# VH-VL binders against Small ribosomal subunit protein mS42: the designs that were tried, part 2

Target 1, 220 residues: Small ribosomal subunit protein mS42, of Schizosaccharomyces pombe (o74379)
Amino acid sequence: MSFQQRFARALDVGYKNFLSKDAVRNIFAYDNHLRGLVQKECKIHQTPYRVPSDLMVQSASDPARANLFNYSSQLVNHDFFFSGLISPERPSADADLGAINLKPGIDASFGSFGELKSQMVDVGNSVFGDGWLWLVYSPEKSLFSLLCTYNASNAFLWGTGFPKFRTNAIVPLLCVNLWQYAYLDDYGLNGKKMYITKWWDMINWTVVNNRFQATRIESL

## First folded at step 1 (VH-VL)

Design c7 (framework fv_cilgavimab)
Fold by ESMFold2-Fast, scan of step 1:
Structure c7 (fold): chain C 220 residues (1-220), chain A 125 residues (1-125), chain B 112 residues (1-112)
Amino acid sequence: as target 1 above (220 residues)
Amino acid sequence: EVQLVESGGGLVKPGGSLRLSCAASGFTFSNAWMSWVRQAPGKGLEWVGRIKSKTDGGTTDYAAPVKGRFTISRDDSKNTLYLQMNSLKTEDTAVYYCTTHTYTVRIYSGYFDYWGQGTLVTVSS
Amino acid sequence: DIVMTQSPDSLAVSLGERATINCKSSQSVLYSSNNKNYLAWYQQKPGQPPKLLMYWASTRESGVPDRFSGSGSGAEFTLTISSLQAEDVAIYYCQQYYSTLTFGGGTKVEIK
């Protein structure tokens, strides 16, 4: 069940029309490097090795463990990004079924899926330096919105935005990796808009919908 | 109810041009992917091409035999699909059907749940 | 391009008899992640447009009689009519939607 094992096909063939095999391999090599750094930080701080999501939470408010937070958060972000993509073997019609269920909420928040796409392209292109663009949901407000985080920061810990916390928490549903190592080789320095546009076609909306439905179950 | 009504078929000489129209009603046309499928007399079904919804990029795809000669377009304000046929060959003689895709995948077309009655195009000297 | 091959080209069966139509794809149309086959079946009667019978290889379209069933997975599929009726005389087509669109050549079903 390792990260590499779960996404072995992407390593083999890439994501057609989105990320080359070489780009995927470079991202995975970096991911593996970060895992080594996490183990080193855990030993330095006498912290038991746990899955990255647990380490991220544990280190989030501790300035003395800023490196452990950054490395583990980036690993969590990698996983969330890749798990939101359609499998490179073949896109499933079921990947679009989630969009049908999400449509009323997306229409209410953005006007349409087309408008959401336009806003994600424009907002994502406006991110200066390295970061992540997120689609998030507020259960209390019944509102979808966009959130930018920078460097290794994430939407899981925004405000009260931890999935296990109160009704005014924001819940991340989808993200795109806007670090240069993700798009530079395939798209170039000025290719961020094209990268996000191509990424849009790879979104697994069934995964996004499953994440959205989980917010309702947790409220019960 | 869902209706698709093709028009514009007729007799054309080889090398000529013809434009087919398909008037759609009973569903939200602007959100639908649309295809043209043809059938030569006494022959099987052959997919001609498709156009995605504007929201999904409005891009077109064509079967190899018609690539470069046929153009698919849509007018969402009129709920109408078009097929512009240029440089017509005798092999293009067929009944042309307008079809909808109820379920689509952004990269792949789905199955066709609604078909028009078809319009006959005859390319002959 | 995925090539779809149907067999037989023509089939004559007696009323009440079972009719079986085969469809073979040049590559698998099964998507492993959702375990679905991207395969549909159509019925075309003389002078009429095609009518959707079956999608996802085995899901019957609303209003289609129970005697029609689809089976198979991967690259080999069958459409079965358990007890042929007079109104079932038609040409039947399989269609893949895994990679763009391609139709089989058709199978003509006639009463013997």
Scores: ipSAE 0.000, ipTM 0.465, lowest interface PAE 12.5, mean pLDDT 85

Design c8 (framework fv_cilgavimab)
Fold by ESMFold2-Fast, scan of step 1:
Structure c8 (fold): chain C 220 residues (1-220), chain A 124 residues (1-124), chain B 112 residues (1-112)
Amino acid sequence: as target 1 above (220 residues)
Amino acid sequence: EVQLVESGGGLVKPGGSLRLSCAASGFTFSNAWMSWVRQAPGKGLEWVGRIKSKTDGGTTDYAAPVKGRFTISRDDSKNTLYLQMNSLKTEDTAVYYCTTAYKIEYRGSGFDYWGQGTLVTVSS
Amino acid sequence: DIVMTQSPDSLAVSLGERATINCKSSQSVLYSSNNKNYLAWYQQKPGQPPKLLMYWASTRESGVPDRFSGSGSGAEFTLTISSLQAEDVAIYYCQQYYSTLTFGGGTKVEIK
């Protein structure tokens, strides 16, 4: 199922109290534009077309394919962002049930979910230029932390840009899109803080919890 | 244990052709980007060319001095890398090494494994 | 394309003394998207294939002694041997892997 098909309802109605349908449509139009750019770069570099996550990994450390990396990385980041949001048609999970396995670690790393929210709002609001804010987990350190990446960069490539065997891997659990095209229409140039605050209320904690639980299986 | 074993070197006249082989073992050859590097007697290292894994498109790149004359190919079913050398010149005389960056991911992030090399002599 | 220039061509260093080798690229080998320098260092002893010492300019290959260190960024790089041992007599090469691959001319390290 295509990216647009997976989030068709968001295109139709938006996310109430967070992103208008026009804002969602603009983000999806940009996503579609990036897919065309990916196809062009694949042709230029004689790279077989694959799903964006595969293209991102394969081009990640090749300066000759910097454009292919940037475009495919941004597509992966879009998917991760929208996949972490409560569907307009899905009932919100009880916060305690949804985040049940995250709470001990969040409390240990940040003090509370309220403190994590405060830190994400403040850190995200301080990002200069375009980028992404991530909640990440380090299985080796048993520590949750915040990571900023800029432009099309991401936290998926072990977060450190090194192969897993050389560094402690970090695992992205959650991200918020801090590019102007994501918040400008609904929130304005000075609206990042309100945008992130409203985004917090749309987080699908069941998805975040499941992403965290997957790290435990992979660390065995 | 990772091993790279070159073969096919020898004496050839200018304008002649020669095919080198590199037998790989001890790692997943199909995932590795493979390169040829040469070294003329008493001289420095010179990169010849590279072939990407099939997953990364299986494409080849060549250094300017050999482009159009040399062809790199691979047979993943036999874990073997090849260098087809055509229109050989005296300047192509060198020990040819088979190399890979398999242990270290990323494009050419350092050749962590090298073969012992095979000598190609082009003279008349 | 990218030309790699090493200096000096050769140096003689007493046992236990520091050896410093320089490498310059004709253009930056720093990739802004991952903030890594696409530069490696090799050691070659007579009759042997080269051995990888360093990659990403300053990351030491497994099994390489800690007396070897790499530094620099962009277009100027240095390999340092803090306390030269007899086994370190060799020719050292830098290599860029930013745009295809090119090697420096090599630096011969000898004991005086």
Scores: ipSAE 0.000, ipTM 0.463, lowest interface PAE 16.6, mean pLDDT 84

Design c9 (framework fv_cilgavimab)
Fold by ESMFold2-Fast, scan of step 1:
Structure c9 (fold): chain C 220 residues (1-220), chain A 123 residues (1-123), chain B 112 residues (1-112)
Amino acid sequence: as target 1 above (220 residues)
Amino acid sequence: EVQLVESGGGLVKPGGSLRLSCAASGFTFSNAWMSWVRQAPGKGLEWVGRIKSKTDGGTTDYAAPVKGRFTISRDDSKNTLYLQMNSLKTEDTAVYYCTTEEYLGWSDAFDIWGQGTLVTVSS
Amino acid sequence: DIVMTQSPDSLAVSLGERATINCKSSQSVLYSSNNKNYLAWYQQKPGQPPKLLMYWASTRESGVPDRFSGSGSGAEFTLTISSLQAEDVAIYYCQQYYSTLTFGGGTKVEIK
């Protein structure tokens, strides 16, 4: 199903108390614009049109394909951002299980979910210019941490330069879009703290936990 | 205009069956989670069950009193929600409302409930 | 599963006076991850379907007068009508949407 079809309800009504319908529609319009730019770059490089995640990986280490990387990466980041939000649909009975399973690791890394929230608000507000704030996990170190990436860079490849990290060095679990087009209309230039605070209320911790569980290595 | 219109209610004897329909218009029905809520004469509201969108698995959930007897289904091509009621009991006598859970305070949710259709189960 | 209990069953209030309706859930409907209470309030007038007044316990639905306010967290909630008007005569229901759905028994609000 297409990106727009998967998030059609958000496009119709927005995320009340977080992103207005107009803000969601503007982000989706930009997403569609980026898809057009990806198609143009694919023609320029004589590359078959593929899903954005494949194009991102394919172009990540090639400076000649910097535009294709940037556009594809931003599309992947959009999907990761929206997939981490509670849908306008109601949470299931199991909604709390994700947070419960993450609690020991979050407590060890940040002290509490409340402290993680506080740190994400403060770190995100301090980002200068456009970018993304990520909650990441290091399986090797068994540690959760925060990572900032700028412009269209991402935590999947620890930014630009794949195959810079080809191992499970870090794994993205959650992100928030800190580009001005995401928050300016609803929150203003000085509203990043409130935007991130409201975003926090929309996090789907079951999705975050599922992403976390996928990183775990268990020896029997 | 967002609208939900129920139909199919009527008089039925205990042990009988009825199928209710809910015609949706003015919104993207295929993305919505849909519920049935009933209200017995002079009593309060009681949730009957729901069906998720197909993109969210199309799964159904039911309240204990109706589980095993009632079945909720949807036809996205017709923008229609159904409630198949089997083995009806006198306790199932109620006005049955069609509603969308996603419309809890979201835009265009000025009329999130249909007008209801009366089901009377009596001997 | 989650049982919703409203009190009182009925309430008579003079025009312009405050009406307070209580709602208790058998389990917390606060989702700790996003700090939101999955609790709504509805108004139902005779012969009409219910109308949404409040969601997330305290967020007013569009078009609902500011004399209606919701408060509470976890398992105890209140709906307050600060200055009762004639059009507010109705039955009011709380509803949780944390784990499937359940409604309270309703509170009938009448003019004295």
Scores: ipSAE 0.000, ipTM 0.428, lowest interface PAE 17.5, mean pLDDT 82

Design e1 (framework fv_ebrasodebart)
Fold by ESMFold2-Fast, scan of step 1:
Structure e1 (fold): chain C 220 residues (1-220), chain A 120 residues (1-120), chain B 108 residues (1-108)
Amino acid sequence: as target 1 above (220 residues)
Amino acid sequence: QIQLVQSGAEVKKPGASVKVSCKASGYTFTSYGISWVRQAPGQGLEWMGWISAYNGNTNYAQKLQGRVTMTTDTSTSTAYMELRSLRSDDTAVYYCARDRGYSYGYFDYWGQGTLVTVSS
Amino acid sequence: QAVLTQPPSVSVSPGQTASITCSGDKLGDKYAYWYQQKPGQSPVLVMYQDSKRPSGIPERFSASNSGNTATLTISGTQAMDEADYYCQAWDSSTAHVVFGGGTKLTVL
């Protein structure tokens, strides 16, 4: 299913108390624009059009394909961000219930989900310029932590989600889009704390829990 | 040898559903996508949608949204395409094809086709 | 939504060069692909990524794609080349694969 088809309801109604219908439409228009740029870059570099995550991995360390990497990475980040949100009409699940397998690790690493929320708000608000804030898991250390990436950079290159880069480093579980195009329309320049606070209430903890469970399965 | 083998011909009444299977062999199933393409009698090729065997992501043709579902079973290297609320104009040969681009791309190997006839 | 237009039919004598066109807005900015379909058979990929030929496809097949038009060229056309030919591209605006209407190649 296309990105727009998978999130068609969000395009229609937005995310109540989080992102307006217009903000969602603007983000999706940008997403679609990036897909056109990816196709153009694939033609220039004689690369078959693949799913964005595959293109991102293929281009990651090649300076000659920096544009292909940046566009593909941003598309992957968009998908990960929106896939981690509850549907506009579906009730939010409590983090303690939805993320039942994460809870012991979150408690050990941050003290509580409330403490994690507080830290994500503070860390995210401190990001200067455009980027992404990630909750990541280290299988080797059995430790959860926060990671900031800037511009179109991502947490996947250090994780086990992509076959070419399978390592014991880190696995991304959750992210929030901290590019200005994501929050300026609804929150303004000084509204990033409120944006992240409202985003927290929209997290699909069942999805985050499932992502964590998948880190223990070698077939990723 | 790379091969896609589809299930046999089906005859359905309007309003029914049909589910066509496509069994892959000779390559790593999860390294490619599967696209479904149909062809009505005497007509051209019409793309229906695509599924990633790697992560199950799908992308369906706009015209078929709400009526089509694509799935995979990695344990048997089999892709499935279910089309619901069948109409007489759904009568066609349905092909599965290996999609080199995962989500989008071109089709280097095709199944033999499955004729689905929708008649009252 | 992108639309790919092909002539319904093309006729050529044995040994002549056949040209089959595929037209679409800014098609040259996209990859074009070509499939051959003989009666009662599945389509077969004959050209990919504008001008590349799969292993097993005769050297007399070639293709180009620029501006608004992609062209499949068959030099020294043989009776065995008689088939329907379809062009294909990917439409980034809808994230859909699009096929041309097909061209029946007759070799007389």
Scores: ipSAE 0.000, ipTM 0.459, lowest interface PAE 15.2, mean pLDDT 84

Design e10 (framework fv_ebrasodebart)
Fold by ESMFold2-Fast, scan of step 1:
Structure e10 (fold): chain C 220 residues (1-220), chain A 126 residues (1-126), chain B 108 residues (1-108)
Amino acid sequence: as target 1 above (220 residues)
Amino acid sequence: QIQLVQSGAEVKKPGASVKVSCKASGYTFTSYGISWVRQAPGQGLEWMGWISAYNGNTNYAQKLQGRVTMTTDTSTSTAYMELRSLRSDDTAVYYCARGSVYRVEYSSGWTYFDYWGQGTLVTVSS
Amino acid sequence: QAVLTQPPSVSVSPGQTASITCSGDKLGDKYAYWYQQKPGQSPVLVMYQDSKRPSGIPERFSASNSGNTATLTISGTQAMDEADYYCQAWDSSTAHVVFGGGTKLTVL
């Protein structure tokens, strides 16, 4: 099913204490606009239409398809952002910080979940212009860290100038949308700190935990 | 121990559909993807597609787009692959494999298969 | 018309070193993986991310990947190593997994 169908309840009621229904509608209108731009770029480049994640990967190394990359990357980022939030209708046990496998790593990397929250608020608030803030995991280093990407850039393909090292170096677990269209209506130009603070309360830690578990090798 | 156990051999007529199951055990099912790979008699390995056991997202080989559907049932830790409009050249052993050790849903350059099912022979003949 | 090209067969005597190549455009810029398949059996991962060996795979298996060619090397080849070997990489043109055509290793 479509992006709007998967998040239809959020479109109707928003996320209480975080994003108004009007803010969600504006983000989804932009998402829909980007999908139209992707279709146009696919026609221009004789590229079969596929899901945005496939188009993003296919276009990432081709400067001639920079527009297709930017539009598809932003769509992937939207999906990752919204899929990391708890449901507005029925918050489950997920909302009670069911991050059992994350806790040792978060404690080792940041000291505590409270310290992670403080760092995400401060780092995100310091971003000048439009972008995304990511919590990422490095399997090689066994460490969690924060990463900022700008405009439509993402953590999935970050650092591909060294294809093996950089693509193996980090796995994104969580992100927050720091474009003005995401927070301006509800929080104002000076409201990024409060926006990120309110976003923290909406994180689905079971989703984050499951993403982290997928990074681990299980063997004797 | 990690295991993937597939359903038994099937014989189908051209135009029919087949649905192969793959039951996972010994790991957290929702933490990994499942890929499907087939091998025609005496031929090499051909990747068919991948499904996330976490969210059900799929990515199918372009040659099979429109004929293949992959699903999961997280309550039974089972993945399914349905192939429709069968032709004689779909005769193959079909394998499920744990598709990635890392989350590669939006991977820029890799996925690999650390554990494989035993295979399911699907024979398509008139 | 596979993106990855392997020799169809390689023959060695017991105790000799076997080398199986896998060629593809700029393959060294991608991760290469290797699988062993014995008759009637499922493939087994023997090498991942170019040169890393899974637990349980003998040290006589090694691999490299540079330029356009990945190579699987089996030193002191034993009769039990007789199998089909497949390389695998990511195909950026289709955003899909691609396997090489396979190499039959004969030990006689």
Scores: ipSAE 0.013, ipTM 0.502, lowest interface PAE 8.4, mean pLDDT 83

Design e4 (framework fv_ebrasodebart)
Fold by ESMFold2-Fast, scan of step 1:
Structure e4 (fold): chain C 220 residues (1-220), chain A 121 residues (1-121), chain B 108 residues (1-108)
Amino acid sequence: as target 1 above (220 residues)
Amino acid sequence: QIQLVQSGAEVKKPGASVKVSCKASGYTFTSYGISWVRQAPGQGLEWMGWISAYNGNTNYAQKLQGRVTMTTDTSTSTAYMELRSLRSDDTAVYYCARGYSRYDYYGMDVWGQGTLVTVSS
Amino acid sequence: QAVLTQPPSVSVSPGQTASITCSGDKLGDKYAYWYQQKPGQSPVLVMYQDSKRPSGIPERFSASNSGNTATLTISGTQAMDEADYYCQAWDSSTAHVVFGGGTKLTVL
């Protein structure tokens, strides 16, 4: 299913009290534009057209394909952002179930969910320019932490865009889009704090927990 | 200052319905949820359910599922709790309280003054 | 079927430390909350998220939550602290709020 098909309701009505339908439509228009740019870059570099996540991985450490990486990475980031939100029709109380399973780890790493929220608001609001704020998990360290990536960079490929490529060292669980096109129209140039505060209420913690559980190794 | 102000006492016959209101002031109504908690005379606190003032999504206690309905009116910053098919053991003080399910795990920081509902024949 | 168990009553002399317990299976994995209720009044939140104190609540109030037991501690207990105290947690298995049965604190 295409990106637009999977999030058709959000495109139609927006997210009440978080993102207007016009803001969602602008983000989706940009997403479509990026898909056209990906097609163009694939032709230039004689790279077979594939899903954005595959193209992102294939181009990640190749400076000659920096545009292909940036465009495909941003598409992956869009998908991850919207997939972490609850339905725009109305929030489900069941979305809170995942938060309980995450509580011991969140408490150990941040002190509480309240402190995590406070840190995400403060860290996100302090980001200069465009980027993404991530909640990530390190299986090696059993530690949750916050990560900022800038422009189109992402947490899926820690160290991506540089000679040192590190995979599986850190796993993204949640992100918020801090590009100006995401919040400018609804919140204004200095509105990142309110935007992140409203975004917090839209988090689908069951999705976050499912992503976390996928990092676990079962005892056999 | 943050306040929740509830409607006045009600006397109902068995089988009737009661609708209690809870008017919020001093904060952004749509940023919080409202829990409803009741207390029978001489008894402890019993949670009835929660409603999001953001979009009206509800979570009701299993014991009351099918008999209770919670709603909000964003234009007046008011929450409502309607309990149907009243029985004498529904006699209680009914409270509304502000809280979050996600952020604070249904913790309730501001409480209304309570509404006494008496059910008698 | 989560149940929070509190002692029905606790008595303490003025100036002494009162301790009120709340027990439940793996309660330490959940956030615990404490409410004070005086006769004819609405409950008042006195402790939230295990150990945090709301603005306006005296420093005499503290709390902990570990293993199966959450504890509310009132140091230098005063006559004005005489009330019913309720613990509360959210039960993830039923997605419902659960209250303890309440503890009557008597200061004599």
Scores: ipSAE 0.000, ipTM 0.427, lowest interface PAE 16.1, mean pLDDT 83

Design e5 (framework fv_ebrasodebart)
Fold by ESMFold2-Fast, scan of step 1:
Structure e5 (fold): chain C 220 residues (1-220), chain A 122 residues (1-122), chain B 108 residues (1-108)
Amino acid sequence: as target 1 above (220 residues)
Amino acid sequence: QIQLVQSGAEVKKPGASVKVSCKASGYTFTSYGISWVRQAPGQGLEWMGWISAYNGNTNYAQKLQGRVTMTTDTSTSTAYMELRSLRSDDTAVYYCARESRYNWNYLYFDYWGQGTLVTVSS
Amino acid sequence: QAVLTQPPSVSVSPGQTASITCSGDKLGDKYAYWYQQKPGQSPVLVMYQDSKRPSGIPERFSASNSGNTATLTISGTQAMDEADYYCQAWDSSTAHVVFGGGTKLTVL
């Protein structure tokens, strides 16, 4: 499915109390612009066009394809961010069920969901410049933690490598977009803390739990 | 074997509505989108819009906004396109087409239905 | 809205090379796709991502895309190639599919 198709309802109504429909439309316009840039870079480097996640992986270690990496990585990050939100179509009650299953792990790693929220707001608000804040999981350590990446960098490539190539990997479960284009329209330059606070209320914990459970099934 | 099979020809009066079906087989229906493309007699291809078989999200061509509705039924692997307030210039062959899975952000169509002729006449 | 322009018709003799063009602003920065439509039939994808040929499409079909013009080339053209040909691109600014106006290929 196209990115536009998967999130078409958000374009029509936005995310209540979090992102206006105009803000969503502006972010999606930028996403579409990046897709055009990815197609152009694929032609320049004679790289067959594939989904952004494949292009991001293929270009990650190649300085000659830095533009292709940056554009495709940002597209992957957009998808992961929006996929973690309670959609305008989805009941909020369903989203909260995942939090119950995540509680023991979150309590062990942060003390409570309240402490996790406080740390995400504080850490995210303290990010200088543009980037992303991630909730990640280490299957080997059975530990949840926070990770900041800057510009178009991502948590999929952090650690000593991807799980399929390295044993000491981290798995991203959730992220928030901390680029200015994400929050300026609705919150202003000084509104990052409020933006992250409002984003917290929009987290689809069932999606986060499903991502977490996938790591558990692989380990078993 | 991938196949899209459409409903039969329709004759409608101006002002009526038509609903065309497109039954998919040979692939995982919910993994691909379906676009609708029409072709007036002797004319070119005109894109009408698309629908996600996963979540039912739609994107319609601007000139058809307010007159067209696209839906899916995952239990029967069928997509539907309903066009309302029909005019004589809506006379066309209507095609459903499968959106490419690998280029979901740069859409193209690898498989097409056989087409459904809709004639709008008084 | 992007616009793709094709010549309305192209004529070629059997065995000769047919060339069908598709023009659009900065089209070479995008991937172009080509469809063949024979009378009374549905369109069939004949070229994807500028120059790639789907399984089942003869080797005599090739394509290129550079600058403002994409070109579909049919070498050793046969009577069976007589059809309408449509180019297609993705308009990333509107997230919409755009088709060219179509070219009728006549083989005489």
Scores: ipSAE 0.000, ipTM 0.428, lowest interface PAE 18.2, mean pLDDT 83

Design e6 (framework fv_ebrasodebart)
Fold by ESMFold2-Fast, scan of step 1:
Structure e6 (fold): chain C 220 residues (1-220), chain A 121 residues (1-121), chain B 108 residues (1-108)
Amino acid sequence: as target 1 above (220 residues)
Amino acid sequence: QIQLVQSGAEVKKPGASVKVSCKASGYTFTSYGISWVRQAPGQGLEWMGWISAYNGNTNYAQKLQGRVTMTTDTSTSTAYMELRSLRSDDTAVYYCARQGFYESRGYFDYWGQGTLVTVSS
Amino acid sequence: QAVLTQPPSVSVSPGQTASITCSGDKLGDKYAYWYQQKPGQSPVLVMYQDSKRPSGIPERFSASNSGNTATLTISGTQAMDEADYYCQAWDSSTAHVVFGGGTKLTVL
């Protein structure tokens, strides 16, 4: 099922209190443009088309395929961003406690979910230019932290078989798109703080919790 | 099984303070916030503020800023609302209500029975 | 500061559809919630996240929220539905809650 098919409702109605239908359409138009660029790069390098995550991993270590990496990475980032949001139809009231396994770690690392929110707003607002803000987890350190990546860079490289060190391996749990095409129409050039504040209310904590639980899987 | 039980009615003189309690049961107290809402006789609902049972952070209505204090005691799963410098127009039924931490969960799903506070001159 | 406006009263005959409106600037961009309050009782949540019903609330209750207006609709209105109805929103930018002025529903 395609990216646009999986998030078709968001494309149709937007995300209430967060992203207008037009803002979602702009992001999806750019996503579709990137897919065309990926197909073109695959032909140039005589690489079979694969899912963006596979192409991102395969191209990450090859400077000659930097364009393929950038385009694939941005597609992966889009998917991660949207899959971390609650449905435009709204979550069930039963999902209020979706972050149940995250709470102790968030308390230890940030003091509270309210403090995490405050730090994400402040850190994200301080990002100069285009990029992404991530909540990441280090299984080796048992530490939650915030990570900024710029342009099409991502947090997956450190947790997808390209770790810098075992102790520096991180798992991305959540991200927010801080490219101007994501927030400019709804929030304006100076509206990153409000955009991130509104984004917070759209987080699907059940998904974030499940991503965290996956860090407990032992590798073989 | 989820219940919010409030303290009993109070009669106060102008200038006094009142402290209303709200004891929660049937859920994990620290997973929700508690809002306080009052209703003067024959009038509508007026939000006073909320407190996070998770970390004690508060947010008060501007009209009451400086006169209201909200606290929690996690050992007894109890929330408190203290209103100072009482005036006759503070006469109302005071409710506590359970509220989530985010706008998408910003509804009041369970309410206390209410506490009548009468301020007479 | 955001203000939510409700009609002070709505009257309907038994079995007919009642509609209670709640108006606020760009209210459709926020979640709307609805409460029912009967004399001498605490309010009861009857609708949350614009259009969702809590367990125990009859199917005849429905709601919508778009543009500047949220609407609570009660189909096949019963005498037991007589109550005051309040809409509510939460502004995440201020973390402040606002209530509508309330609507008295009378079933004649």
Scores: ipSAE 0.000, ipTM 0.445, lowest interface PAE 16.0, mean pLDDT 83

